# VHH binders against F-box/kelch-repeat protein At2g24250: the designs that were tried, part 16

Target 1, 374 residues: F-box/kelch-repeat protein At2g24250, of Arabidopsis thaliana (Mouse-ear cress) (q9zuh0)
Amino acid sequence: MAMKKKISTSSIMPDWSQLPEELLHIISTHLEDHYFDAVHARSVCRSWRSTFPFPSSLLRQSYSLPAFPLESKDLCCTLEKVPLFLFRVLTPPDAADASSEYFLGGLGQDKSNDHVELPSPLQCSVKVNVPGTEPILMNMLDCQIIPLGHKYRLMIGCNPEEYSAAFLPLNEQGGGGEFVALLDCTDLFLVLRSTEMRWIRLEKPSTASCKELFTFRGRFYATFFNGDTFVIDPSSLEATPLTPHIDSNFLVPSGNEELFLVKTDFLRCRVSRLDEEAAEWVEVSDLGDRVLFLGGHLGNFYCSAKELPHGCGLTGDSILFTVGSRNVTYPYKYGVHTNKRKAEDNINCWRSSRENRVLFRNRYDPVLSFRVER

## First folded at step 1 (VHH)

Design u03 (framework vhh_6fv0_2)
Fold by ESMFold2-Fast, scan of step 1:
Structure u03 (fold): chain B 374 residues (1-374), chain A 120 residues (1-120)
Amino acid sequence: as target 1 above (374 residues)
Amino acid sequence: QVQLQESGGGLVQPGGSLRLSCAASGFTFSYYWMYWVRQAPEKGLEWVSTISYSGGRTYYKDSVKGRFTVSRDNAKNTLYLQMNSLKPEDAAQYYCAKGSDYTGPLSDYRGQGTQVTVSS
């Protein structure tokens, strides 16, 4: 019953268009657990499109909030839970040795038409929201979609505002539960508790600009561009410096059990795991099946290579650097090694590739875009 | 808006020295990593040096290591590159660029640059 995306969207499409409606209904029920396969199936033909509804799990989950305290009190304020995806551009089968192109973004409904459905029944396009750009209409047949988690975005009235936000659910049993949200509003932090539903102003624990807000083991973590890092208790709102000190590093939460520190210089890279009992960072020899994603404006996160789709082009023991390049997000692959020679080779190769791509783009090339059909 | 203004280039004999400067405005200079990159005629852009926000970490292209020294004055919002023992292959247009970390410059504005010519 389970369908591979390639079968749902590939050149064998004419065979699938002849499938009886009764079998299509049975398959659509199964694909409710595989929402990206359902999206691809909708592009096969008109019959499939009408049989497979657009997955509700790809629509934004939102929370109505009190009027934003830094804006007109008449403006509606909403916190949107935006699913975060890695998009891989599909390369032709004959180009198996070519490096894959990746891009990070979220999906959304086309609010101008109240529709996410396409102009053509043979296409399966969705609005992709990439930080720093207007939403892109993307043909799902041109990419492989890899779910990576969620990001939160603040909406004030009809205008999207992108404040860095961390969302902490306090009670995950019982269909929603309590939460605490922390927002970086540049000059201050704002806190919202679901039990009170009123904005609380919180002094920033550092005078520097906030680099990242995230949650780990029921606490908020705030990193700053000057190297300051603080742990904030969601109940007391007390901020304490993270020890041991971390300078010019990336923090990556890995589920509820591990916090990784990625330390790099041009000639060496190393990854350490926080040992909370000893209050020290312990260097790890490799990441095994882990893939780490690093990027200030999209946050830092992890996934297991074992849970990624076969043929997605990503392997374990990898770090992808996601940086904003004016209006586009670029993922870069970087290997992690405890051997200095291997680390130097990886850094040099990555830097050369990164330098040429970014600098050429800034000087000579138009803004690179994910391939889109309209 | 981010503005970067390079200066200090010129004509020098092989073995000579030059000190380049980059005056920054439009952002909080002391919170960003800074980069020196160069472009020789008919060649692509080439990374030369990187300095951390505090000046505590510096990195160099292998071919310039020991000859070039990058530094910064956060009170003056100025980045420097001291170039000693210049070679003909160092001749290029030199640019400074802003980055958030060691990974490379951001794709925002680079200045007009400053020309370094090494004679003979």
Scores: ipSAE 0.000, ipTM 0.175, lowest interface PAE 15.1, mean pLDDT 63

Design u04 (framework vhh_8fcz_2)
Fold by ESMFold2-Fast, scan of step 1:
Structure u04 (fold): chain B 374 residues (1-374), chain A 120 residues (1-120)
Amino acid sequence: as target 1 above (374 residues)
Amino acid sequence: QVQLVESGGGLVQPGGSLRLSCAASGFTFSRYWMNWVRQPPGKGLEWVSGISWSGGSTTYADSVEGRFTIIRDNDKKMVYLQMTSLKTEDTAVYYCAKGYSDLRSPFDYEGQGTQVTVSS
């Protein structure tokens, strides 16, 4: 759908520095979940900067853990919550070639040459490090920023490890602050309970290598490269096969309420939602305002189209594919496509969209790249 | 320009064998997964088999596993489908399809396919 709306603008230039403090507080409350807008607001003037706190969700949160049992003694061990974003660079409206570039990255204090770094002090700019080129300074005011969620990463002695991690907070409604963490350490799983602060070795429920770990409805989920999928109870640590049986490894949790299964046939996707009470996968014909992100090695994410920036190029009822270690990402409009081979719009759409390029270094440390059209 | 040219189809009796070939050009063949997809009469496209860029990993649809073998030759830019124990349900036009690094990614294909008919 396109909305054709009458374009109108006020010719009056307001003096934003004179806005009453009561109105600033109201605006600040509404921007709490719009953290990049809060960052932009802080750049307006001194009064706004003191009214709008720097969003803690943009900073990497970390959890101190006991010394890692597979490493030498006295090594500091932390679990970092890494936010993930898709950046869309806007071209000026008067440009002859209207194009957009897409970058995928996290934010934080990491000084590697493949991360987006937050400036210090904050000036609404981020330094983008792209392999094979000099770093680029991006002004966040010139970008549309699409939040994709977050992932957890293990740090040992300030070095990132390529171990998959899942984090399950317990009693979030109460002030317990308790959690259970599950790590895939190649040959075994490691579990940490915050109440004990001791590493527990857990035998892997499959002989195959683990592909993905995530949490859903208070349980851990583990998928394996041979197609096995298990649900692990955080208390008993008992692993049971996922019921009902799945025929695809594309599981997409949507918060704690919905679990989607994406099955891709040539020119068509089928999406099903788990009905736990009926113990069956129920096929859905429409994703509504949902946008599913199949992130290859980064994992699978859910975004609500209602929470996306206006004009960001993503709409509801869509799936955004990202292909592993290849530098391609493309959108797919679910429910519109048919199985007809002669549907030129479907074929051309897929061919055109593959010119978007997103590079991944690994599952734990995404690399920024560019969309290149020729 | 991506070009995929299929060949090797024909008429075969149930229980028989056929080897399909696909000649690829216009892209870096050794960096892509290659797939076989088929379209039975009156039905939609059905994915059959896939092979990784190096040939180190293969996967098959449940309906053909144990009967079909997918092979690639990166030097010749060829992918093959060795079909054995053919059934009447295998009757279809077979297409060679370029995938990326994932077996379930959208495919692109250029050829008219090759017809396989399994009938007595």
Scores: ipSAE 0.000, ipTM 0.225, lowest interface PAE 11.2, mean pLDDT 66

Design u05 (framework vhh_8dlx_2)
Fold by ESMFold2-Fast, scan of step 1:
Order: C-alpha cells, then structure tokens, then sequence
Structure u05 (fold): chain B 374 residues (1-374), chain A 119 residues (1-119)
C-alpha cells in the first residue's frame, strides 16, 4: 500500500510526451501538408502517434483477388495500389538549387541488398549504386519528396509480377467498392469484375505486344508497339480502335479531362491534345504549367507545376521521359523546342537541359521501408 | 572529363563525298550509343543517325541512302561518311554521346565542325 517516496534532485529534462493534447492538435493541423513530417512526429511517443494519423499517400492499398489462373499453385493473389513519388536528391550543404538529381519510384517493404533498416522504426536508408562512383547510403526521408500518384502491381503470394495492370473503380454501384481490373499477361488479357470475382480470359485486340494499359473517362485504353490503340468498354469488354487514328509513341492521360499524344524523336517532341468533339488531335505549342511524365513500365502521367512546391526544381512546359529499367534523362523544355521556335531550338538549349538530371533506377519499386506502430 | 572533338569539316563541291571524325575521351567509349546531329544556318537541329557498341546503326530515313556511320573502338573514334553532298547539307555537324538509350537524350556534345557545300 504505502510506498516510500524519493524526490529527484536531477535536472528536469523537457518531456515532449507530456505536451498537452491541445498543443499536439495545433501541431497536427500544421503538418497536414507535410507527409513525412507527420511520419516523423509519430515516432516521438505513443501520445503523438495517436494524435498524428499516418499519411494515406504513403499507405499501400491492396485488393484481394481470386487465385491467379495462369499459376500452377493455388496462391494468394492481390492487386496493390503503390504510391509513386519523385525524389529530389539534395547534396549537403547546398549545391542542388541550379541542378538536381531526381529518381522516380514507389515505396516498398522489400528487403533488397541495397537497403538497410535503421534501429528507429521510422528510419530507412537505401544503399545506392552509382555507376563510376562508390555506393552511397542515403536516408530517403532527407530527400525532397513529390507525390505523383499511384501505379498498380500484381502480387502472387509475396512476389511482384511484371504484368501491366489497369484498375477502374465503379461509382454508384451500391457504394460497395466495386471495380474492374485489366491485366496484360503477354499472351492474353485477364479481366476481373469485383461483382463476379472470377477471372475472364480476353483475346488481345492486336497481335503486337502491349505497350501500355491505362484508364481514361471510365474506359480502358490499350496501346501496342505497332501503334495500334484500342478503347475497351469495362462492361461489354468490346474493343474498338481509337479515333482519330494515331501513329504515336505515347498517350498521357490527365485525370478525366485531357488526353495528350506525344510523338518523339531524339531531339524534340510534338504534343497534341485530343479534341473529342471535333474528333481530331490538336497540336499544343507549349504546355503552360503542365509537366508530363513518360515512365515506361511505371506508366505515363501528368502533374501541374502550380501544385508543386516553389523551388522544387521542376517547372511547367516540361517533359520527363525514361525508357527501360534504369535511365538517365533530362527535362525537355517543350515551348523552347517547338517547331515555331526553330531558331531557339539549338544546341545551347539542349546543353542547358542537362542542369536537371533525372535518374530512373528500377523496373520494380525502389527499396524504401517504414515501421509504423498502430 | 568527357570530351568529344569533331574534325574533317570544310568547303566541298556539290556531288562530292566527305568523312567526318569525332575523337572521344573521358568515358568507356565502347559501351555507349554515339550519334551524329547537324544544324543548318538559321534552322533547328536534325538527327542524322546513331551507332550501338555492337556496330548496329540506325538512320534518319530522309538521310539513310546518303550517309554511313561507323566506329573504331580501338581509337575511340566515331565516323560519318557523307556522299552526294548538296547545298542543303551545309551545316555544323555535332558528335553526341547517348545516355542509356537513344530516346532518353544526350549527355555530352562536341563543339561541332562546319561543312560548307559551295555552289
């Protein structure tokens, strides 16, 4: 019952765990726009962890699927929605303002040979192999991180597959999270409707290899390396050729509002926007605040430079593109390189584009991991 | 430091042939794509073609019958052979190093060599 008490004469250390909940709430509202600052706050103590929610942009969502029909074993099959980020590498103390190295990738819990988990639950580091230099150990939380969207990845058991996947949520269908998924399995397409929860085998509409699968305005789009492009209805699964006809390399959807066509050579791009009412591709002379990403196996996507932090090293009227599993590329300044400005489309413009190198390092997710207590 | 130095330019008569050279240093030449690019006075850049380290070549379709690209990995030298030169071939000719793949862009460029086709 009664316990002996001893009064400590030691210096009183500040204890962040004793901060009032009212002050924690004020701090949490400040961190709403700072994704990794919120993750750092959660590592302080139990009280902070309960006050600061884990950022949804860093969470990987998964959809349970029927056993994969092309596998010999009855293995758990899931479709993961993987958050996709652009990482700007900052070189201490300050050398990155005029030129920056970027890399594009998702966050994973994979334990490849090039990452190390530190003792802190919220620390992660990646051992990066740079050609011609010694490997660099980087803490990814020290990079400037720009959210770009999501990619979908098929998981069979614990192993990621290289199949291209497109995911279409169905709105107002009972509000039950109904969806249709389309997979490119090389020899055929597979379709899954959440209402039936069974795999449907679909013959490819082209004999050529599929280049990209994506969704735009409630439909699936499939592009092929021979230039064929088809629009697939998610209900009927009927494939129709895209009109007007294209011979192009890349289609870039911008939400449900715009579809861009990017034709490339080694020195310049031409960008057109689909005018559905006129059924024609209209050439764009500059992209304004738009930044287009041609990510190959990571998909093609768009962001607005207006929504990016000032000084992030990316400006509008730019195209970043990569080919293969690991590439070095530079932002292509579209307005400077259009046919209208042929006198300005010269070697000095191309040389200056080298100031912002972009490194794309993996056909799969870069190895980044967090430990979160819930 | 990566350096590319073009040579062999000059004044030539229409209908004649000319061979340009590009001396490369500061990188493992035998492992990279190499390109030729030209720029006519007052015009934009025009890609001529490239060559893989295996020796395989790809050309601008408009120029394929008029040019040949080759490389000598023992001397770190890239070549452009041009035949049946016309006044329209008057340009500064640049040697360029590819990054990882041709469509991903160029790391380094030479300062160029001027070819003038007199008429």
Amino acid sequence: as target 1 above (374 residues)
Amino acid sequence: EVQLVESGGGVVQPGRSLRLSCAASGFTFSRYWMHWVRQAPGKGLEWIGNIYYSGRTFYNPSLKSLVTISRDDSTNTLYLQMNSLRAEDTAIYYCAKGTSYPESGFDYWGKGTLVTVSS
Scores: ipSAE 0.031, ipTM 0.476, lowest interface PAE 5.8, mean pLDDT 68

Design u06 (framework vhh_7qbe_3)
Fold by ESMFold2-Fast, scan of step 1:
Structure u06 (fold): chain B 374 residues (1-374), chain A 118 residues (1-118)
Amino acid sequence: as target 1 above (374 residues)
Amino acid sequence: QLQLVESGGGLVQAGGSLRLSCTASGRYYAMGWFRQGPGKEREFVASISWSGDSTYYADSVKGRFTISRDNAKNTLYLQMNSLKSEDTAVYYCAAGSYLTPESEYDYWGKGTRVTVSS
């Protein structure tokens, strides 16, 4: 049921609050993959807010787990599945040569404000480098939003500290599904099996602090700040050292087929692939259709360029590297910036148009922030 | 309850030398020194990787300060030579995942005071 638009000589905007409910439902279905557009639609009036559902992809799935056993008390424990997005900032269409900037993160409220709702108006701004001009201020509502999957995190009561967790589904095709979770709790590892639903203490295989936990080929991987890396069997919980030894660089699983080691020289990367039979890291010159995401608080991961939207500005054989705590990511084509030279440190510059350099002005300056109004 | 404990601060004359130490209760890939002088923001001084093969220095201390670590003792050091009045500050030990000056460090000590007299 299409409604034809009748053009009037009136210069006044139509009253959109009078739109039929069935037509609003059709529009809301179309906007399901456009997260900010859906949230914006909810801000028009009460009728639209009730008609347009809050995007489920923005809701964090949480799972109640057995209370975390602390000496002083049992604390409520929840596992959160946090959706990850890549935000592409589009430069003005009249720019002579426009390079895209990317920001990695989740959708959320202002970090230091009172409780704030997500529903619009959403306001946020980022500075974007435009070749040949001063940096411009862009509204994040003009960004292309690209879903990248999810990360798991553990929340214990109201503790502001996040804990590293790896979640391994087992026999998912069997319905209710079995799982094993591995948690790094500073002093020890904890394991939770869905069959038992009890926290099991696991001695750390290294005396160093744990750097990251992830799953690859149905096993847990744990890296430590001293360079120790262990592969842990989810059934037996036996830890085996990863051979050959790594030197505390970025370790990136690429699906279930490949494990990459990325060594960085501030602005440049060298990538090696694990040859399991030879027990060697073999340097690669081409990543194919792979896009690697490195660094920051969100960890290391990959995606296939084939899974990205057409025209998103990313192709295979590229690395997006985040420097420091601000989650600003810059695209690097692998090989282009691998010339051997000394590392540079220039904290006061926004971005180099030629080298995709990431630079910061101030540790407390947000490069990207969301401001929402109640 | 992982902690960093600095020691070795004190009063020293310009042109003199001083060695700071930081003992960690845990082990970390990256460790570094930061300082905060009177009326200034906290600034990076130096950092060192677990192996010691990678180090970073602020331009103002390059050639005068040397960062080192003893992994067996779980201790970080800062050897300060040719001290200037501008080096007067509270020096903080930091530990974390990433080595670069702009990196966020996870743990911080309470600081040790260094005063350089004329």
Scores: ipSAE 0.000, ipTM 0.174, lowest interface PAE 17.7, mean pLDDT 64

Design u07 (framework vhh_enristomig)
Fold by ESMFold2-Fast, scan of step 1:
Structure u07 (fold): chain B 374 residues (1-374), chain A 119 residues (1-119)
Amino acid sequence: as target 1 above (374 residues)
Amino acid sequence: EVQLLESGGGEVQPGGSLRLSCAASGFTFSYYAISWYRQAPGKQREWVSTITYGGSTNYAESVKGRFTISRDNAKNTLYLQMSSLRAEDTAVYYCATHRLYSPGDYDYWGQGTLVTVKP
């Protein structure tokens, strides 16, 4: 038997630079999911910087894959895990009365340097590259950053492909790193199992274009623009229609616990939660502490208002639509708009919100990339 | 007729080295990316490495720094140089091409060559 490693918990003075390395290591494991807290910890002293690794979620994570089977050049490809954030640009000094801009996007790296370490938010600015505009220089302290989750993207050689991808780990506790990936390649689906690492052609279960791919409770979900929705088993690859049926709506998974259905019309939206035992969609009257983000081709996300930073301008019982004709949308207050009001009041209430708005600078692909400057 | 024929397998000691070959026929070898896969006893096939027609390479994380894939287009032959071999590398090694351009396409596989890292 391996003897448990000794962990030092001896009495220490309130001098942070003199903390034992074992204790620092325990603290660092609690900061793995807190990107900027980990970066701040690394700025305390040299000992902390060596003990707290740079957050892997801010670095490029990728899976080496066989050559892409639909590419004429048979180039090697990788599947990249891209962290997605909601970025809020603050406008001092009129913070209380000024409109705030939000950007939904991933973190990119400068093409000239893989593994770029971000500078300290306290002392450095990050140049944000927005397609079609001059780069915006942002101080990270003046930008509130809200983590939403991850998107997977396919890289063929050095070029990103705009295929929708869903990623399903098969054994969370086994440490084997086994997975199944599902790609929407427009006319067909491609499946990759980590156990075989070979591309499998999967016929699309619908003739319509695929709207979204995501995972929920160990299965793949595929929605289509004609309203078709299918559940795909990762082992058999059999597709079955989702029961009960839905029509041209948005599905928002909240981890593995809840699946929400958002139905929209010209006046308001309605949200239902899946009751799997009853096989029914049950309408909810409010979302409580939940904030739903409808991000179009970037996917749909959830966060808890309890996890939001103070003063970020977002509150619970809200839906943010991140797509629109002018690339602008406002927080939709679900509980307020479901009251028995006149249709015109509901429209005016939603559209008149000017405290917060979501902007996209590119009508086709609103993805943002940070360039590090020193 | 597309044919792939692996050779070079055998028994080696832990930490040893071995070179595998795959002779290709029935297609224009230089036009295609070609991969090595392996199947350990009681497990499913897993990908090991790929080399493109242009010579760029990719590797499974478990073999990076230990295995080297290469090709000789004049000889229509694919190679896998294996070093620092471990018990976990014991498997039948297969050569394969990727052909998924139409609904009826399938991967072409060789018969395999056995590599045994002695206990």
Scores: ipSAE 0.012, ipTM 0.509, lowest interface PAE 9.0, mean pLDDT 68

Design u08 (framework vhh_7sr4_2)
Fold by ESMFold2-Fast, scan of step 1:
Structure u08 (fold): chain B 374 residues (1-374), chain A 119 residues (1-119)
Amino acid sequence: as target 1 above (374 residues)
Amino acid sequence: EVKLVESGGGLVQPGGSLRLSCAASGFTFSHYAMGWYRQTPGKQRDLVADITSGGSTKYGDSVKGRFTISRDNTKNTVYLQMNSLKPEDTAVYYCARSLYFGKSEPDYWGQGTQVTVSS
């Protein structure tokens, strides 16, 4: 008789929004080292957003400091610890380009809402040129994201002002929160020691304008546009001229062991290392496991390729120069390119071939001398 | 050896006033942020007020306009003036020293002083 009806229960899709909160918390603990997987989980629904906290490693930590001596009592001075990332632009599967594009940046926050959100795709888009195709606009969330640690910046008042600053943590192994901060403030330097917690005026050691402030081997380094460079002791605040003298090139601290000078000209990029005992710059033919970041609004800094994730596309002996929008950067293989005599290995030709690639963004970060924490 | 010694607690009627004092020793007092926290049984310690080395103050929402924190660096003492006391202010009040960052967890605590607001 009667024709049997079958109830198809095949291919029932799970409703992820209905997962118990206890299971979501277990998943959350597995994602704590996978920052953007956690961020993507937060986009599923409100229940997941409440269960998966925005990763603290992506948040800017803010600390109150004493007010400036000449500022209103209503103004706050804050120290921000800003997470720093390298974004790798993934090329389409049909592109045969061996070179990856990178850009430096942080994640924005929606300050108008109670929720911390990633910047919109349009604010974080990159224009990528691939051989044989029209330029492609890519969403930054489609990039591979590489954590580089943190930078420190100083913010003053309710409308943040831009200042060149260097921050030197002290006694980290002893569990102490001691530090010294050095700030370039127009006609003078300002110093804040954690042991005193008051701003001290310090006369600039050069009459020229300050170009960069950074820390190296537990001391401050100040470079000036006339080529003067001074080493400042964080305890005594005594400034000593650095020898030998340098021109207006890039100084790159490499941890606490090495200081590099990068000179770029029409023909080549040349890197030298400071020999402190001989008091001279010694040219190097190879950077080993080092990756140098140059020419960006975030200052010059170093990364060890050994500390990078497997498969990130970066190897040692690399220099990343910022091109175009100040955030897009391309890897230059120092030992390979500098030792060749072909026009294609000239640094200006290398940069020029990539000048039409642009990062779209709505915010400009202040230029700071900084120490990258890992 | 860091020592924080609270005094001034006691029993007071609603609408009354108390002044708590915290005498500090064993460190350079003027270089540290100081704060007052309170704890009721079964609850975590809540910030009442803190004061930076530079004199800037912050208050918990429930005490704003009623309590005033101050410090005397010559006496190595931090004070909490409590006015218009309510039964809800009944708690053990702790003096604390903070690292230089205003959002840092305190690194030293006093033993606490009991404040009871009851008729």
Scores: ipSAE 0.000, ipTM 0.123, lowest interface PAE 17.8, mean pLDDT 65

